# Designs tried in a protein design chat: VHH binders against Probable tetraacyldisaccharide 4'-kinase, mitochondrial (LPXK). Part 19

Target 1, 363 residues: Probable tetraacyldisaccharide 4'-kinase, mitochondrial (LPXK), of Arabidopsis thaliana (Mouse-ear cress) (q8lea0)
Amino acid sequence: IASSLYGVALQIRRSLYRYSLLQKHRLPVPVISVGNLSWGGNGKTPMVEYISQFLVDSGLTPLILTRGYAGGDEVKMLERHLRGGPVKIGVGANRAATAALFLDKYGCVDSSSLRSFFDLHERAQVWTISEKIGCIILDDGMQHWSLSRDLEIVMLNGLNPWGNGHLMPHGPLREPLLALERADVAVVHHVDLITKQSLRDIENMIQGFKKSIPIFYSKMVPKYLFDVKNARSHVALEALRCASVLCVSAIGSADAFVKSIEMTGAHYVDRLDFSDHHLFEAEDVETMSRRAKGLEHKSNCKPIIVVTEKDYDRDPEILKCLDSYTVLVLCSELQITPILETDVDSFNYTLMKALAAKFYVSS

## First folded at step 4 (VHH)

Design s56 (framework vhh_7z1x_3)
Fold by ESMFold2-Fast, scan of step 4:
Structure s56 (fold): chain B 363 residues (1-363), chain A 126 residues (1-126)
Amino acid sequence: as target 1 above (363 residues)
Amino acid sequence: QVQLVETGGGLVQPGGSLRLSCTASGFTFDDYAMNWVRQAPGKGLEWLSGISWSGGSTSYADSVKGRFTISRDNAKNTLYLQMNSLQPDDTAVYFCAKSEVYEYTGSTTYFYMDVWGQGTQVTVSS
């Protein structure tokens, strides 16, 4: 008559002991790590989501392991996007313990099922999705040495690849750049927002640390908006065409967000930038209202306020206080950009090769 | 080294209020989700409420929703449970518990607890 919660506590201890044994071998399913060289704007969370959707579309149930950060905005965003689907999200500082717990709770795809998956994938046949975990995705796995991985992807923010405002710094960033040696794949994010010369410089630096590393390219593509009063609503991007827009954000770099809004065909664009992870308060809402009123007078049109998904997920209720204006959340997807000899097919093939390689490795 | 100490329990009359506190030591408090769990005499453990590491997300069991409020003060390494409109069937030992991990599954959030306090007795009786 022990409660289910007491049973869960016992399962945690059993899973940790079982995981300790697995540290001498490998986890029983493929592990893909998505890391970054610098903080903010690098596309790490969108890439985790891209890979999880690729796996689901391919017939494998992914488990995303993440730490979560201040406010839990990235975890809340992933949960909102993936709610109702087969994707599992585990949050905890100890990724190994979290993995062990989920593998114990849900089970994992065995080697015969994994073999069948690759056979069906190569033949483009229908695959039945198992409730068992088929692949683990580590959010920020580059910094977690205790867990073996089958593919390490490193994300670089093309707008600020080295974190200090310099394209090729020497000194303090040498340690993160040496971490590139451990990466299997590099992805340059926001490639559509940088010059061809800047991209060439980034490519040369990457290859300077690991000569033969595959380099892929990605961008964020706006897909739709939703009203803060109804997160299930769908508003077409065309709603911003010829409109006056006030961009409000509290993210690491607002430039990519503002450029995305400009690309929708908005006629007047103004911006209010807050510091990264800033929690909006009543005074901020009043500032937003005053700025919107100013834009209304300048454009002679009632403006639409647009915020980022991270701002919404951090505190959706405060944004509803802007009841005099339409407040929309911009929803974007990561897209692999075809550059040189690389494209979405070659990137997806790289993912599949890493999964297949696990099948041929002893446990 | 890792310890959770509950305080604030006692005897209250039906309809009364109590605030429970849980002081954490021996780990980085703001790294972990925290929970309140109770055990009534002769019954199993019942999960009541959970709060994320930042305090940005909370969850409640239907039996206490609207009556109990969970909160935390990360600067003081302290977890709270404000209990209002207490009923005789709220009589139980109340435990503070640390979660090693939590997950999201649609409308349900699961908390996996690895460290527990010794508990504090709450008795609701006239």
Scores: ipSAE 0.014, ipTM 0.494, lowest interface PAE 6.3, mean pLDDT 79

Design s57 (framework vhh_7z1x_3)
Fold by ESMFold2-Fast, scan of step 4:
Structure s57 (fold): chain B 363 residues (1-363), chain A 127 residues (1-127)
Amino acid sequence: as target 1 above (363 residues)
Amino acid sequence: QVQLVETGGGLVQPGGSLRLSCTASGFTFSDYAMNWVRQAPGKGLEWLSGISSSGSTISYADSVKGRFTISRDNAKNTLYLQMNSLQPDDTAVYFCARVEVYEYDSSGTTYEVFDYWGQGTQVTVSS
């Protein structure tokens, strides 16, 4: 490792990167990017799903591009939720390559058809969905600049917007903050779980980097539960009322998950937190069983074990090994929260404006 | 260590032919679908062809259909691309990629995982 040669190589790579940014790949359909400023719990994947469903409801077939992990929990969750719909999902580190493969294989909606689509939308008429790709959604984070986008959305975890460490001007946490300068829209997630003062502090920080940036707000709303042994059967949230619950999770925002369970009216809530993306093993199942037994003794009531959708989708089979207890999966949806009047309409309008901006407008 | 090595590129006259090879090591080649992708100077990546793990299912991009032929030899851990009737527009760096394709029955949802790429081989079509 030679410091001088290494410094020259980094400067050359930065220059090449800057020049490659000028040569960004432009795709024939609109591109929406959903990025994040902080690790875990920021609502990025639920937001990708929200936008995907909005596009399908609007008559466009979306292509979701994600880096993912081979057999990753987020990809499996998206597939389970979007199964039966027209959504395409491409997984790969090189999003431009993945996009090229899907666009060539499945085709894309041409500009004239997209213009007709927007004309129909303006007149509130029905559009027949095309099986060809009409919009691309990047689940891309801060690192991928080779692909041109029409709308850049940045997600912030309201419970931990700047990460766990002290904000250093020249540290790793500075890079996420600079991403705000490139963002078209900021979304504060878990807005229902933070104080009014915390929200104002977050808004002031965002405005400090880009004064004109629109800020929207989102939350996760629990909808139902399902048993890990029978994923097709829905269990009402009321099943947790007055129950003793052991919350087990290996996610980035365990606090939000536990608070969601507490809000169901559970009488006694205990928690067992594992590191984000942790794969449960037989030893972990034994630990869960022991904690459940302890809670049963302490509460004088047989506890229910509740896990997240990510934990289930990561490995549903291992959870079935908890034979002595009921194990339920908590299913939630992202909602845009109306802090101000018309926030939902404004957000949806921003999406439609981004789609329309791809076209040359002629009178 | 997973490795993909492309060979067979070079300079060729318009109307000529080249055969590209991609030798795989570090994994069970017969378990994975394989793709050929190219990148022309100043342009984005373009998918050319895909072949299933058994070789039973093959697909081509319209731009190369009838001119290029993908094949594989699972006993030799090698992927091939036979390129005929080459045009100046075929000038590009050609990559092989290991891909896992998932397609759900009766759903509109498909996905492809591109987890390993070769370093590429240059093909130049010129007089």
Scores: ipSAE 0.011, ipTM 0.406, lowest interface PAE 9.5, mean pLDDT 77

Design s58 (framework vhh_7z1x_3)
Fold by ESMFold2-Fast, scan of step 4:
Structure s58 (fold): chain B 363 residues (1-363), chain A 123 residues (1-123)
Amino acid sequence: as target 1 above (363 residues)
Amino acid sequence: QVQLVETGGGLVQPGGSLRLSCTASGFTFSSYAMNWVRQAPGKGLEWLSGISSGGSTISYADSVKGRFTISRDNAKNTLYLQMNSLQPDDTAVYFCARVEVYDSSGYEVFDYWGQGTQVTVSS
């Protein structure tokens, strides 16, 4: 009864906000979905951020809708990167309800203004940014069938495209088949870290399932580092040159992270891999300290510990407990890689064309 | 099962201080923004303060700004409200609420509420 009283009060409050249940209807602004074929390391969150920054640079205010589950580290990272800017982030399991609330609160760019925006963009003319929502970006999920999308992008980890190395009809690998079927665009991530033959095998498999799907290519580009003791610090990548580095991560693609560190010119690289989304505890910090001491003895040089942004955002305070060592966070950005008539311009054109189609060909 | 349990309420004299705690269980606390809301006798719900999942974004109602401080400890799954310079008008049942959706302006919708803890400010 106490719980039902709280539920009634919350339901009344929600009704006062005048939100409505969104069926499988079109929202008043374009909707882009970013999903994945396999779990972990696929570049989904960096791609969501790339699209949101592209839209802002183009003059549209995006609303990112995310579930926010497990460690919540990806939501924390987006919040840290996008804080102080025009991008809005809505966190909730019911994306349709979240969208309705934000559209009610902030308003949306009307259809005639959006048509004008796309017309001006096609003519390479300047557009004045509006605080009203102009585009929605959502993460993928089968439970979001009620929310129509104008563009479905699927991310694939080039280092491990099928999870266990095979595409199976059951378990977590059932989703890749459905994702490819509904996808408008596929993006192979970490193309700089795989062989040409491996890439060709991935391309042939994708086209085997859906012959006409456009394929784009992306990679993560390290930009700088920052010290866990001062998140506003900027440390040049050259700080790792000829250094001894211990790579610590609890992410879906530790191999990509380690390879990125090796490419900085570090002389000695050791690694300590934890399972994806693992929350570091005091025992883990002790394990990191012991591994660092071992590396120090082998290299005759005090090692630098480097972690990923996801690891930092998951729990920045616990990393400060490694007081005896310099602990740096690697900051990277997603870049579209030019391959076989595709490049950043053709990818951006594909985004804008899909968004504009909502206003030019809808009957 | 999602549970939010408030503690730290009680009787306090005007000008005094109290620290409320809200212990969360049954969900990943660090993934959700949290709020404090109160209800005075015979009045409606009043939103007091909100804090983002990571603790970096904080907002307050004008009635409590400068007197109350919201904070969280994600390692302990606990939300706090430090209340200073308490006034008779602060007498209310204080609730911890989980945010379903949020933005930087404090526009929020709640999906779970605690049992509430009574705060009485009187001589």
Scores: ipSAE 0.000, ipTM 0.230, lowest interface PAE 13.3, mean pLDDT 77

Design s59 (framework vhh_6fv0_2)
Fold by ESMFold2-Fast, scan of step 4:
Structure s59 (fold): chain B 363 residues (1-363), chain A 124 residues (1-124)
Amino acid sequence: as target 1 above (363 residues)
Amino acid sequence: QVQLQESGGGLVQPGGSLRLSCAASGFTFSDYAMYWVRQAPEKGLEWVSTISSGGSTIYYKDSVKGRFTVSRDNAKNTLYLQMNSLKPEDAAQYYCARVEVYETSGYYEVFDYRGQGTQVTVSS
């Protein structure tokens, strides 16, 4: 009876201690942060999705924590992509509070089970995915130190890594570059769209701030399209071959989107760029229609209007108002690009090594 | 449908105390975790405290720990924040917030719902 009472008291003390770790910026499961040095077009959300799918494929249920921004277009895109899977998505200004709510509702995989998962890495034992949270992914955790992270990934937009077209530190660029010192891994996004000299300049700048930081490389790979009137439709990329295409977008990297369409083999490509996160209005739809009619007369072929997934997820209904034209949504996935001695296998190894390190004690 | 109504704010001197209340309606209060957040005029929204649906799991912002106590009465659909030893930096508009969990084909989104808030002013 005495030992039973002491056992209960010890369990209460351990619970209070565990929760005190959350108060002191630590969560009971591994935390991966994906951040950026400059605004827009850096591949942050696609990278969060890539990591979440890798974790699911590995047997761990991830919780994605995000603030949400500009009507929740990135959250809606993640929701549409990850629908039907085990991934949990938490939206809120305070990641610690959102994490606490999800950990309370779903629980987390205990440390001994996680340690066994990482220690085994052996094909003889089957790991069954649990609804309990096994890993947390912070969307834009680099600027939020309220949660401790086990791996800090920083994304750079290869087309505009420093926000002003200059790679050398000059004035306001120095502050974002200092954030790189806190990163464990740097990823250069859109490497397929930049020159070899530009890439070398970016690599030299990164190494100048943190000599030993691993650098990985990524790109967006178009996979298919779907019709805005039927989101379950699947249209092969070949539908754009030899076609006249009007690219319409309100994103941070319109150049990358247009280049992707050009690479499909479209015969005529025109573009209509809106500011990042712009919500389309009826007036914008009329502008799109007018631009499409102009392209139709110039090409002597009825154009296809192509938008990005973020544009679709921001407001799918407004796009249906372009009823005179076929409107397709371009669906792309982030892919780790093999450059030098780095590839998808070495990137995935880096993720698993960082997660496993949380459970190994030092002497 | 979801309504949250905060009350109990006011003017207090440093070292004073206030008790905030949040009356919830339009949902099953006992099914949801709740939190208190605050916003000073030139600052962003700050998380203050979280309490689980059953009241057994509680978290606090480090700067308020030991001074603030969150609690809930599920029978009355009411959330409370007892604030002791108030400091000038605690002056803010205080909001109670509900996290609404949406299930879509095997995963969940959490969106914040909050009321108009209650103003806490700390002055000498």
Scores: ipSAE 0.000, ipTM 0.227, lowest interface PAE 12.9, mean pLDDT 77

Design s60 (framework vhh_6fv0_2)
Fold by ESMFold2-Fast, scan of step 4:
Structure s60 (fold): chain B 363 residues (1-363), chain A 126 residues (1-126)
Amino acid sequence: as target 1 above (363 residues)
Amino acid sequence: QVQLQESGGGLVQPGGSLRLSCAASGFTFSDYAMYWVRQAPEKGLEWVSTISSSGSYTYYKDSVKGRFTVSRDNAKNTLYLQMNSLKPEDAAQYYCARVEVYEYTGSTTYEVFDYRGQGTQVTVSS
């Protein structure tokens, strides 16, 4: 009877009752949804993290709700990055139940506190963050239409915006059109890795579907590396300058990763691409070692193996088996890119405006 | 070996009723909360209802409240979903699932299902 599982079931019941009473209205705090138009490499998870950090820096405690499986690499990466901080992460099949559970446990910021937050943010003051939830961020919320949003952001991979090449696929475009119809803003990711003409084509397509939608732009900025054998020790990006690098990844956007490494000034770059979410095995380590030896022969210098954070978080121990080579993890952050009339300030203003609009509607 | 087997689906007219059943085996059924989830063509999995391990607590998606009733018979290792006043939007493949809940650790809480049956199809047409 006093088992933890029984206790959680009782909490979920009480939380769902509270949520049901509030369901005639929106959730008691602002809800920002980050969804995607394109498959993989669209910057969705980095954007969720960016918004979370913006809210924390502004004095609000965010709750991230993600569908993901608890053992998934994206969830592990978010937990590693946000560990020990004020950000709450809820992972589960039922977003409404998970939201209700966290709102019951931590409480939520009332409208008067949110008004105070708005005033303090305008004054650029740093203040003590409350444990009470001030904003909910839906990771991949576009699939969950029953939960009200105050801001719907849709991410688009500039390198592969329509999922199967450089142009929209021939056939029904219902999914991209429906996502754009729901979106309040669109964000083109990897703008630094595409041509100006490609970007204009993407912008024209977005505007063709929803004429007045604001478009923002983002990129991933490499910040540092760390050695898989010592994750607490940071390695400067300069370690890759003029080096021979073997890029190893099992992600949805290997091309973006390889291009990022090329831009660090590496002299020889080779790549070994595995299927998205592939779990590395001993045979894969042998393949990596063989490829690295080949690169060593061609470049006449010992190569460095670089993997992504998702690959590391999926299984850090297997990567340590590459004893003969230095294996580094590339750590990058999402940055809003100033293009045309948009920049980080106008994007952050869009977030703040959505938060402020909740006061008016819920008051 | 954990196994869940759904039955009771079929074709029904709007306003009609169906009773779904889920036979569980390979685990202690009375120790687990259970889900009913559904998936319409070209859509993701959608949570419909939850029932606690004892059957004392039940939870529903708003759009089915008052129309659907979840229940269980722990002596028979069977989960039920009584569906009344069916609407075209209820048409989907219905699955029962075993609820896995991870202990809260700091800032993270998990609620996941770890096993799902093969499903039973519900079609609503006029």
Scores: ipSAE 0.000, ipTM 0.178, lowest interface PAE 12.0, mean pLDDT 77

Design s61 (framework vhh_6fv0_2)
Fold by ESMFold2-Fast, scan of step 4:
Structure s61 (fold): chain B 363 residues (1-363), chain A 127 residues (1-127)
Amino acid sequence: as target 1 above (363 residues)
Amino acid sequence: QVQLQESGGGLVQPGGSLRLSCAASGFTFSSYAMYWVRQAPEKGLEWVSTISGSGGSTYYKDSVKGRFTVSRDNAKNTLYLQMNSLKPEDAAQYYCARVEVYEYDSSGTTYEVFDYRGQGTQVTVSS
């Protein structure tokens, strides 16, 4: 089942969506946007998932809106993680029009019910999660400033916050500066993998452009592994202890992935880095096999090949072609790191305050 | 499943009138907002008008306000566009459209948005 013509349909959507945005400037439920200051390894998708889970735990059904065309692996990963749960995922170039369709299909939690939810003063009451949408999360929301949002979060990769250089007001880094001016909250990702001096430099730069912006800190925490031949069966991280590991990835932050594996207690760690979003082919599988065999000779033990979830979700079948080796997928979750006066409680409070603010005014 | 068929186009002189129709089938017509869009030769698609599922709300491109009227007959599953005081700039292929959401899998929460469009009907404004 497809549209009449994809290219023509996309142009129609763009024209219709411009008008739809004007008709409904503010959506009837709170909108949280998660964007990035620079491309690659910034924790944007893990943060979207973190917020989605926080909303579900709070009793609200979230709708994630994503573009999907440049990061199909992210959509597949979110779908795999959230399948069977209450979270809705909408894919489309125009977030507002996709939101309108989901709100039409599932309905939304009415403002009086949301106000009652946020006005709970006593011990927790049972809030039954319904199909009705209670909050919207924009993935890559910084690119869609025409849609009203209640909270704008910008993610920075602590290992490479400015891409290939310092933040510049002129040239290719101009856009990151503008994104920071629009942000309500900044989150420095991979803080566990950078020096204290590097973190201080990042903090000073952020506050130099927007003083008084709250800065939070996050990291990826490995939780479990699974075999590419049996994705339903979890493998404990202990399986990597004292092992020889070949890290294979085609992601924006290969250094973070490799360091995560090193921290599991692996005895030998080798790496094979491919370009971000690279689709593995038969020649790549042969290269992986040759590298693994080389590591086997060097370490005198059979290595385990570990890939990222994005690599798995991009093409699970190609990885099964590595028949001679155990191939595991590393599954990690974003966690807010307690640094200075910020922690998970203060970050969650910021989210709740943004949700409540939508419905705080009484007439 | 979803089918849209436009009709009523033709050749008209400047200042003339045409009434376009769109026959819809394969879905619950009254549950969906409907759209008229047009494409002139060597130009991009332009939104023209929108009508809500109930017909209670209508919207128009600024250049056609007061000249075009969109309406629908939910009992007949038909969408209409009455075009008055036609100008040469109105000459285009006219399409009716509906927006649809598709689930990637039966148990999943992932969806993709598609626009359904008819074959179109040609409107020519010339002497």
Scores: ipSAE 0.000, ipTM 0.185, lowest interface PAE 13.8, mean pLDDT 76

Design s62 (framework vhh_6qgx_2)
Fold by ESMFold2-Fast, scan of step 4:
Structure s62 (fold): chain B 363 residues (1-363), chain A 124 residues (1-124)
Amino acid sequence: as target 1 above (363 residues)
Amino acid sequence: QVQLVESGGGLVQAGGSLRLSCAASGRTFSDYAMAWFRRAPGKEREFVAAISWSGGSTFYTDSVKGRFTISRDHAKNTVSLQMNSLRPEDTAVYYCAAVEVYETSGYYEVYDYWGQGTRVTVSA
């Protein structure tokens, strides 16, 4: 009853009214866009989360804007991680309209206060975070033409920077490489999982297309696990040492996940790979159970089943049907890796400097 | 879900006029607020005009105020953009968009639907 068509229409009317006022000028707060050059496993959502936590730690309340359907696995993961904190999340294809709604609801830090924040940021003073929005982060902003941004970050999957490793006869990289022209910063993800030669080839391609673009490097670091029966539980990675593990995933980079589990010191590692975004069904649970029993027989040890956070957030209830086995969810965080003259401090400095540039001009 | 088809684009001389039309098909055109955007070669897509679902409110970017008029016809499921006193700087591909917003616990959900675009060229 609360969700009437008339109520929805009123929200749209308000959104367009605010949207037209915002479209007349750039948004009143800095805007960071995180896009991708390659599909799948590129670290885009972890990078959005990293930037949002950096901004909160710096005293600014971020608004994350994402495309797609409410309740998508990536959005659910972000909501679960950021719940109870100051971060705001807006879901929808029209980033400008969503921004207008949140700016109307929460307000924004005014330009003079924001300039004072950037001017005084390096002082050792503890700031009380405001509920007012201080920065906007666009998830998948590269393809959105209607909203101006102050920083364009492009993510590349180091394991597969330009697609699925097909032969390239006559310029299959043209569209991805054109995206680099709009980028202010490139980040090579999964840098720990590629060879030095592969990394050099990626760097040469990026620099060949845009010579002066800063390149940073990132990886996913496993931090802990939790039991599917209690998402608030905390299980140390050491629980997997010398264990038999069945890795189950329906994600775009199953190899990175399996390698992460192998690095925990597990004695036997088996895997079940499903297609990206596959929703687990009763038949899949039976297949998992059968595979786990086979591993138990082979290893003479009861296996632990490990899934990714995306798999859990997609449907946590179906995973509880594996009640004869321990089912754990692997929780990982994005880390900026120190390579060449770049590190986490230089990356964070680049973020703040680009945002501050919105409010400063040479006098 | 709504599908949008633009028409009325073409070549016109500076100072001339052109009317763009957007035909909506699918479930319940009247549930959507409608907007026009444009993209010039080598530039980002920019907002041009919008009209509320009832037709009671209209919005324009500064560069087109007084020259462009947006309107909608609920009987024909169309939205139109009347462009007067055209300038070479108005040369662009013009896109029609329909917008929906839903409030969900913890966040807002916004959907938009886009047409393929119609090209407008204004000669100097």
Scores: ipSAE 0.000, ipTM 0.196, lowest interface PAE 12.4, mean pLDDT 77

Design s63 (framework vhh_6qgx_2)
Fold by ESMFold2-Fast, scan of step 4:
Structure s63 (fold): chain B 363 residues (1-363), chain A 126 residues (1-126)
Amino acid sequence: as target 1 above (363 residues)
Amino acid sequence: QVQLVESGGGLVQAGGSLRLSCAASGFTFSSYAMAWFRRAPGKEREFVAAISSGGSTIFYTDSVKGRFTISRDHAKNTVSLQMNSLRPEDTAVYYCARVEVYEYTGSTTYEVFDYWGQGTRVTVSA
């Protein structure tokens, strides 16, 4: 079909012309960046989703910009969660260029309407949400100095906020600790899985780099499970109580996942960890089956295999090959946790205040 | 890891020919449309040519149509740009780019270009 690539090439050309303008200027809508200081397990993608849902609930259509590829596990998970809603997802290494493409296709909410939205006294019920983009969320924006942002959030994994402080083979600190000086907000993730002493140590270190930075706290809350053979099914967490569970994952924070399963009341918990982003193969399925059989003999009951949403979204078909066992996907959501002087209301207020500052005189 | 490596640039007299090549690695090459862009000194990137994932649909910018030919080789993971009847105005750094076209549930599509090569310089003397 000759017309289809003509359309693609024309869109690329138009977007690049717009991109050249946007590369030198601020984007016409507020921009929130969510970055991290260490690789994996820091809650970055769940935070992007939290912010997008908050914006939708508030009446703005967000555009999420992420580095991933077509078919990347993060993109597939976000698409599955946000399907049917107004959220737009743009994929590409060049966030400014991707933003230009989506702004060209969908348009953006005009500045007077955005200013009215950010009026602190205005609350209005909406029946429908505009297709026009009202806010941009950068997934991993800390690397992009050419794209202006109105709020910079950095995520820290509370279980290992600094990684192996001096040396992390394969997964070094993504941004230097100096990046905390550029952050507007820090969020300690997995706060429910660390001690009060550990939390205070993390807070003291963050404040040591930037004394006035607001610190918020988050956790992943398991909500339900679904069977890999039917993604629309819902299985209550109670299904894991007193069960034998084999946790299988290829993610950056296997410890958090395993701890979440242990907290469901499972009687026996075993784990099989693969490297982050590992694509499961037939040999891996055989390994999972052998591990499950071993657990079955030890526990005297047939185990349930539980995987993460990212593992499912990466390749749901390979998981269906484990036909001899029940394979469930653990579905969790990020929640802002009330700790010290902070809570969800103060976090949401911080988001709105920072975005509104774009339309007011700074002093 | 995704990589695009351009080659084939150089100096050429007006009316001459050059063949640019782009070697792609780290992704399923046959699943992506590919494009060539160029940047002349002091200018922004200009679209030059694109070829669909299947190779059957091709587009050129008006200034190069009839002079340039884009092609791809799935077995070698390469996209090429044959440049004939070169003009001084064609002097630029030429970039290879990967083009993504996604189909979401409900037939919602979006086009994203990502992963640019480092470029290869073409200078056409009078």
Scores: ipSAE 0.000, ipTM 0.178, lowest interface PAE 13.9, mean pLDDT 76

